# Ledger of designs, part 64: VH-VL binders against q96il0

Target 1, 167 residues: q96il0
Amino acid sequence: APERGAERRDTAPSGVSRFCPPRKSCHDWIGPPDKYSNLRPVHFYIPENESPLEQKLRKLRQETQEWNQQFWANQNLTFSKEKEEFIHSRLKTKGLGLRTESGQKATLNAEEMADFYKEFLSKNFQKHMYYNRDWYKRNFAITFFMGKVALERIWNKLKQKQKKRSN
Key: E = the ipSAE of ESMFold2; O = the ipSAE of OpenDDE; V2 = 0.75 times the mean of E and O plus 0.25 times the DockQ between their complexes.

## First folded at step 3 (VH-VL)

Design i11 (framework fv_ebrasodebart; at its last look DockQ between E and O 0.36; V2 from the best seeds 0.62)
Fold by OpenDDE, look of step 4:
Structure i11 (fold): chain C 167 residues (1-167), chain A 120 residues (1-120), chain B 108 residues (1-108)
Amino acid sequence: as target 1 above (167 residues)
Amino acid sequence: QIQLVQSGAEVKKPGASVKVSCKASGYTFTNYYISWVRQAPGQGLEWMGWISGFSGDTNYAQKLQGRVTMTTDTSTSTAYMELRSLRSDDTAVYYCVRDQNYLPEGHDYWGQGTLVTVSS
Amino acid sequence: QAVLTQPPSVSVSPGQTASITCSGDNLGSKYAYWYQQKPGQSPVLVMYQDTKRPSGIPERFSASNSGNTATLTISGTQAMDEADYYCQTWDDSTGYEVFGGGTKLTVL
């Protein structure tokens, strides 16, 4: 039976970083850079007595991390693919092969590549605008919830101190 | 598997309102935009607007401004589209769609569509 | 508002190459998307970001976008490719999405 060639899913694999922090860790861990996004994933610590507010913050951070990882993974793949297509197209138009006589990958000059970068940036301008907007909104929300969690922790510590003084 | 499941067909009178639901599954709902696209019988596709699953920010087609409202319930991963002051020309199949790449771009997943019929 | 113009119909014989064009002002400076819609079905994304093919779409589907024209090409057209095809982009000034009028592909 001919091995059905694994269709290369050009979709950035949902790269759940296989980085597993030590089981006894009481802190967030930073993993190595992801191969697609080049972003370092954070493994968020889950406290045993996680409050609903802490849980909400953690989920928001996780979702935002996923969002960032996938966005940049897709952008990097898109950039690489379009760059390659551009180079191939230009070389073909010049009647040049994909490899030099020395067997090296044929490249375009800096001026020709400048055209690629300009076009790529133009096509992705709106995308970057929406990304930046959403990035700020997400980080604002995270910061806001961090503040709430901090206040909750302070309040809980104060209540515990009062209870200890009353006994 | 990613799925968008829409509410059933609706029959409305002129001047009434319709609210169509779209339940999303198989992905992080808050990380994507949902667009709504409609198609009148025998006509092409018409974009209605988008909503952010994260912020609830919306952008509506100019033709539908004041009549359309898009909302999300993140707890149920459900998007809603309400169209008010219905007219006969609002008779269409309405689609909820997921936008690609966490931004209002191309549409990679489509709901099954909801037929809304506006008849006197 | 950006307007995308498609031919209303294209006919092709089985095994031949079908070409569907989508014309719009400065379309080559934006990404083009293509959808296939069969009768009574939801549209399906067949091409995204000018030249990219989603998983599950046959290799006979290809697309290009240059100048003011995006083109969907179906090589070795099959009877199952008979459908309506829509191009889509956005308007940079409004952020509105814009669909073409659609092209009915008939396989004769």
Scores: ipSAE 0.859, ipTM 0.933, lowest interface PAE 0.6, mean pLDDT 92
Fold by ESMFold2, look of step 4:
Structure i11 (fold): chain C 167 residues (1-167), chain A 120 residues (1-120), chain B 108 residues (1-108)
Amino acid sequence: as target 1 above (167 residues)
Amino acid sequence: QIQLVQSGAEVKKPGASVKVSCKASGYTFTNYYISWVRQAPGQGLEWMGWISGFSGDTNYAQKLQGRVTMTTDTSTSTAYMELRSLRSDDTAVYYCVRDQNYLPEGHDYWGQGTLVTVSS
Amino acid sequence: QAVLTQPPSVSVSPGQTASITCSGDNLGSKYAYWYQQKPGQSPVLVMYQDTKRPSGIPERFSASNSGNTATLTISGTQAMDEADYYCQTWDDSTGYEVFGGGTKLTVL
C-alpha cells in the first residue's frame, strides 16, 4: 500500500504556459488533454525499490495508455477527414460549392448528415468491436495485477509488523 | 525501422509439422496483432488467421482450424505459426504481417516470407 | 462468406491509365485495401481505407470503392508497375480477412 516518495519535486517554470511534470516525482501525474485523442495522459511514477511485479503493472498501464491514445487519435482524425469528404462529395453532386455566399463552409442538413453517421458506424463496426473487447481484456489484466501488487504490499507490511512484535 | 524477420525455408514430409517464427522490431509489439498469410506457388494470397500481441487471442481461418496454432513470446517480440499434419498442398510461402487493427494502414508491414515445401 | 472477384489480367501500354477492379457483395460498405506484389517479393500495401495512399507510394496510384466495386487506378503506368495486385476486405459475418484472386498487370 505505501509508496516510496521522491526527495524533491521539479516545479513548473515561472509564468506557467504548459503543464510540465516535475523531473522527480513520487506520484503518478495526470497531464492535460492530448490534442488528438482528448484523453489525459498519466505520467507514471517509478519508485526506487520497484518490485518486478510493480514494474510489470506499470509497463502494462503505459502500453495500454499508448494503445488507447493511438486508437482515439486515429478514430478522431479518420472521422473528421471522412466527414469532410462526405460533405464535399454530396455538395458536388448537388452542384453546390464548398463555401456559402458569405464565405462560410457549406454544410448538409441533419437528415443528410445522418446518412454519414450511419455509414461511418457501419464501416467501422468491426474495428470498434475489437477495440471494446481488447479494452475489456486490458482492463481485466490491469485490475488483476493491481490486486497482486496490493497483496504483495500487504504481505510485506505483515512481515515488518511480525519482526517488530517478535523482537 | 519497423521490421518483421522470419525464420528460414523448411522442407518437410507429409504428416510432419512446421513452426515458422516472426521477430518484430521497431514498434510496441503488444499493441498490434500479427496475421499469417500464405501463398501457394502460382496462386493468390490466403489469410490463415491472426494473433493478438497483447492477449495471445487467436482467430483461425475455418479450413485450418484444428491444424494451426499461433503463439507469441512478448519478451522477445516474436510470433510463431505451427501447421501440423502437413500435406503436399500446404507447400507455400508463409508471411507474417502486422495486422489490421485500430490503426488505419491495414497490413502495412510484411515479413520476407518463409518457403515451406512438403514433399515425399 | 464474402468473395472478392478480380480480373485475372489487365494489359496497358506505357503512359496509359490502368484500372483494376475488385467486385464483392456490398463492398462499398466496408474498407478496401490494395497490395502490389512483384515476382519473388513480399506484397506491399499501395492503397488503404478505400482511397488513402501510404507514404512512399507514387501519386499516380489512386483508388475508389462504391457499391459492389472497388477500383485501383494507375495513371501514367510505368514498366515498374508490372506486378500482381490484390484487393482485400473482410467478411461481415465472420470477421475473417478476404483477398481477391489477384490481377496480373502487364505493361507492354
Scores: ipSAE 0.545, ipTM 0.769, lowest interface PAE 1.7, mean pLDDT 84
Fold by ESMFold2-Fast, scan of step 3:
Structure i11 (fold): chain C 167 residues (1-167), chain A 120 residues (1-120), chain B 108 residues (1-108)
Amino acid sequence: as target 1 above (167 residues)
Amino acid sequence: QIQLVQSGAEVKKPGASVKVSCKASGYTFTNYYISWVRQAPGQGLEWMGWISGFSGDTNYAQKLQGRVTMTTDTSTSTAYMELRSLRSDDTAVYYCVRDQNYLPEGHDYWGQGTLVTVSS
Amino acid sequence: QAVLTQPPSVSVSPGQTASITCSGDNLGSKYAYWYQQKPGQSPVLVMYQDTKRPSGIPERFSASNSGNTATLTISGTQAMDEADYYCQTWDDSTGYEVFGGGTKLTVL
């Protein structure tokens, strides 16, 4: 294990991370899109001296992210499954196979797919309406607490400036 | 383990009020709605309303509007349902339900039920 | 305002297929849900979003929803399936949840 450590130190890494640990550890980071929700997760940095207000904002943002991820993962999965079921059902009604001669998945024309989209939107109308209401309320709350945190930080800087002038 | 635990049975006189609690655990309380459903003895299920765990927004069944109030305490992950001006036909088992209509996971979670008896 | 109508009772012999219907105006444009309730117990979700079965619910349970009628189908019905069954949907204009009157399934 020591020999391997020495070897790794002597050899410059070919896949060098552009990451700088001290700088990166002081900021939130955005990850790759989630497989199911297609949303990019935010990895929240937790400062050593996080204030109660900063903690409240961070938890609100984390809970909102979890909620958003769950909602869109479920919606995307539901949409995909119901779309495939609709296409399969319509193709069977027409006496057509599930794949073309080229081996690609058989599809419906835009007019037939419009029927699916209308049905899906109708079935999910209430869910989408409440999602939008909650989305706006959550973003309002986040913006409000971001403002409070900003004011707290300004106040702390002013206190620090006064302390510096006094000492 | 997701669990909803309700307060115990109550006996009330006509005209009184009752407040049933529902303590949630095992999930992020603020990400779900809590519905309240009641069932009179030998009768079917009747939806009373729901409340958001995040905003506290409510939606009440029309025939109960003016008599029912739903609230939450996010610090204790607890939902409450208060029904006022009780009548004998309010005698029922009252259930809290983690509503799956909004964030479906393929499972629904019901409290154990709270029997409220309204008698003179 | 939405109203869901279910037959009060359905009787089947063990091993037979039970069908429980739920009728409502334009129900097929909404998601339907099904609950099973045994005496003295809380209801249990057995089908959600028209056709989907929760994990832990036997494969003999299936459902459909089209036009004005949603149907819960229990194939190879067993004595343990004896219970009250309720359909449920969402009223588009009010956001209210609506339950059907319930169907008592008897396995004789």
Scores: ipSAE 0.617, ipTM 0.818, lowest interface PAE 1.6, mean pLDDT 85
ESMFold2 (binder alone), look of step 4: mean pLDDT 90; pTM 0.931

Design i12 (framework fv_ebrasodebart; at its last look DockQ between E and O 0.03; V2 from the best seeds 0.00; counts 0 for: pae E 16.5 > 2, placed apart)
Fold by OpenDDE, look of step 4:
Structure i12 (fold): chain C 167 residues (1-167), chain A 120 residues (1-120), chain B 108 residues (1-108)
Amino acid sequence: as target 1 above (167 residues)
Amino acid sequence: QIQLVQSGAEVKKPGASVKVSCKASGYTFTNYYISWVRQAPGQGLEWMGWISGYSGDTNYAQKLQGRVTMTTDTSTSTAYMELRSLRSDDTAVYYCVRDQNYLPEGHDYWGQGTLVTVSS
Amino acid sequence: QAVLTQPPSVSVSPGQTASITCSGDNLGSKYAYWYQQKPGQSPVLVMYEDTKRPSGIPERFSASNSGNTATLTISGTQAMDEADYYCQTWDDSTGYEVFGGGTKLTVL
């Protein structure tokens, strides 16, 4: 019985780029751009003595990264698919084939493509509004927690200096 | 696997309140919106509102303003919908649904539904 | 508030093409979604963002959205496709989701 080819789920695979930094890294690593989102994933360093506040910050950053990766992966797929459908539809309406006489992929002119972009932006306007809102909220929270972690680290350093002076 | 598991059926008197729970699993709860949709017996689908899994921001249908409250517990990945001042016309199956693409859009996963019966 | 209008019922013979319409003001400027609901079951997303098919949905399901009308098309309709179908979109001014009234598809 021929193995029914697994229908390629046109859903952006939820695969966070499994970029694995070197095991001995003591800092965050930036991976290559993801093939779907075109965003560079960050592998966050986990300190051995991670504070609860540092852990909270790391989790928030990881969550936000996942959110961004998935959002843009989906948007890029949507854009590519709709663009292709638009081109095919318009070429068909014009009685043109999908390939030129030279064998190149047939394209639409800039004016015709402007209509596509306008329509695409219109349809995705609400998505972008919600995305932007959530993006600001997430980044504000991250920045706030970064500040808290910085203060915590300063305080811990000061306490250690005081203990060393008292001994 | 992504799942939304709702609380069991409820029977309430007019004027009472009901709180339905929806436990989400199989995904990062805080990255998605949860919507609530109800369906009266033999009727169509009615959107009630959405809540952000991240911020807890809500948007309620105008018809339900003042009577509905949506909340989330991120620690348990659970969404809640409370409906107050229940009336007979609130008798319906209530669904929690996950919204697509981390935005309050189409609904890709549905709970099994919770029947709420309002009877004297 | 945006209103989506669906025919209350559509009948089709097995193997024929079923077409369910959803009409709303400027619906073509928004994304349309389609849900299938069988008796006693939760709705299932069958089409999203006008033309996209979720994984697990048969290829016989397709959809379009242009002008004021979204259309769900089921080619080679099967007995198992008998269900209620709902279209859905949003109101841009309120952010409210809007469902159509539903269409009962009967396979005769």
Scores: ipSAE 0.821, ipTM 0.909, lowest interface PAE 0.7, mean pLDDT 92
Fold by ESMFold2, look of step 4:
Structure i12 (fold): chain C 167 residues (1-167), chain A 120 residues (1-120), chain B 108 residues (1-108)
Amino acid sequence: as target 1 above (167 residues)
Amino acid sequence: QIQLVQSGAEVKKPGASVKVSCKASGYTFTNYYISWVRQAPGQGLEWMGWISGYSGDTNYAQKLQGRVTMTTDTSTSTAYMELRSLRSDDTAVYYCVRDQNYLPEGHDYWGQGTLVTVSS
Amino acid sequence: QAVLTQPPSVSVSPGQTASITCSGDNLGSKYAYWYQQKPGQSPVLVMYEDTKRPSGIPERFSASNSGNTATLTISGTQAMDEADYYCQTWDDSTGYEVFGGGTKLTVL
């Protein structure tokens, strides 16, 4: 089965765990699966006093989610179209109709379909390799900015302690 | 058998706070989210927010922002919802519910509800 | 900021087909969920992801979702189907859960 994006991939074997941002972004929501990508989007909350650095992090996370959603929506569409074309081509080569005598859509057996799955994965291997590389690059950037935001919040707490002494 | 068991009914005065508990059993608590939904007498369902059992991340309804806090205790598989600065229009039955969108082959589950009455 | 609109009530005769609509902007591009609530009880899920039926829900319950409208359909309606029915989806801009106002189904 094709791999899905980071929101549905898990480094643990729990199967349903989500990649979640650090606790500093605890106002976000993970919604239902998108009908086209089959990925659950993160809906990012915008706090009233969002700093420029916090805004940049949120936009980077939004852009990464859009990129991931678009990749898997396109892959799902391509998979479905190429699967149908493969079935039709193989049925035509065998001299069979596209529908059975009962009117149901004709299909191939599991061994014949295995050829499709192998060919699809092989054809898309390089695309998925670049996807994985870009996924790691984006996650590194997000983690880096999360660290910067954490440091900014620590310094703001220290600055506020100094202000309370003067008040 | 999946169950969500909530704490008992509470009567509060305006300006007080309330904290409702929701003990989950029969599933892996950290794999799901808990949503909180309230229903005023004779009215429909109103979403309050959710909390991730995995990360503790939350999302609150805009009208409740600043008055609500949701937490979890993973060691007891329990979710909590605290509503502060109570008003008489906060009188409602408060439900916890396991995230409905997480149902590959099961039923989504609602707690029994907790009546919170706010009156002077 | 999404809003789901349901008729406040629907009445049907026993054995007839009941249809309960749920209207929302671009609802067909999102999944819709349906809940049944009988008096004094917690809601229960009766349809999920537009058209899927949980185990234990009778086959006479079906649903669809296209365009701006999701529809819950109960064929062969029985007296035990009298309840309030709520649709639910998500607001894509905020990630909030959104419920419809509810529809009271009466079987006369």
Scores: ipSAE 0.000, ipTM 0.464, lowest interface PAE 16.5, mean pLDDT 78
Fold by ESMFold2-Fast, scan of step 3:
Structure i12 (fold): chain C 167 residues (1-167), chain A 120 residues (1-120), chain B 108 residues (1-108)
Amino acid sequence: as target 1 above (167 residues)
Amino acid sequence: QIQLVQSGAEVKKPGASVKVSCKASGYTFTNYYISWVRQAPGQGLEWMGWISGYSGDTNYAQKLQGRVTMTTDTSTSTAYMELRSLRSDDTAVYYCVRDQNYLPEGHDYWGQGTLVTVSS
Amino acid sequence: QAVLTQPPSVSVSPGQTASITCSGDNLGSKYAYWYQQKPGQSPVLVMYEDTKRPSGIPERFSASNSGNTATLTISGTQAMDEADYYCQTWDDSTGYEVFGGGTKLTVL
């Protein structure tokens, strides 16, 4: 929700004024990139008179965001950890110690790192296959329900215009 | 608490079909795949297939294609596995499993298992 | 077409290190997973993605996966570790998951 996004934007510790959107905000909010997934979360506004179709679309979008956040947070953590382990293993095999960056940098070159990237991609092939299948279908479903919500809103506006018609 | 609760034991005659259910709770059902694994008495684990909790897409083991159907009901967070044309060598404990290969959280979860006995 | 081969049984004395191997063609290019199963119980994940340990699994469990062989190592083996152990991976050409034949660990 937007209120959760606004709370996360607190600029000072307890006792100082917070800069928050009004409680009657009618808009979704985009937050900063998550530390782990590197994706920007969307905090969804929930209107009091949300239709069942609008609720279904919102829940689908929220669920897809949660799924996406879980996948990429885990994937990024796995990548970073396995990359570090690979570098340490190769340095050990070469008889080199771990060094600091400035003047003592002992990292692998791009050609050696290519082996890691190929291995990582191969190991994660099934996981990415699962992700891509569901990601495609989730986006298709979201687009479909966005269209249905748009049609519902158009129809409701037409009904309202009929009610207010005069001549 | 994450749980997968399966339907009870079944006794079937050769040629019959069986449908095992798996009720999931404690997580977002549609964010995970469910795999089905069976184990004949005194034997090892045998993978049967998986199904997406979201899309309902399936992938079945080659030897079971044509006899197995996996489905889900997202409204009840339940997965189903139906095996047709049962033979005596289908006697096994059947497990549903939240697929750790998709979204691992340091845990996977197995149902308690459903014993299916095929005899005449 | 992936086939995983495990020794049928491994025996160790209490407190010693147990080593269970799982062999498959180019297994090191795939993630390996390890399951523990006690009689009458569902399997329990003890290692995932080659080297990672789920929360609740003791630190004495570790694993590796390189070349054609994945290895589950149990340091300071205890009587409670006596169980059947299964390795698992996937086949990249089919998307099928594959289990090893299982290894019965006996703690004498």
Scores: ipSAE 0.498, ipTM 0.766, lowest interface PAE 2.4, mean pLDDT 84
ESMFold2 (binder alone), look of step 4: mean pLDDT 91; pTM 0.936

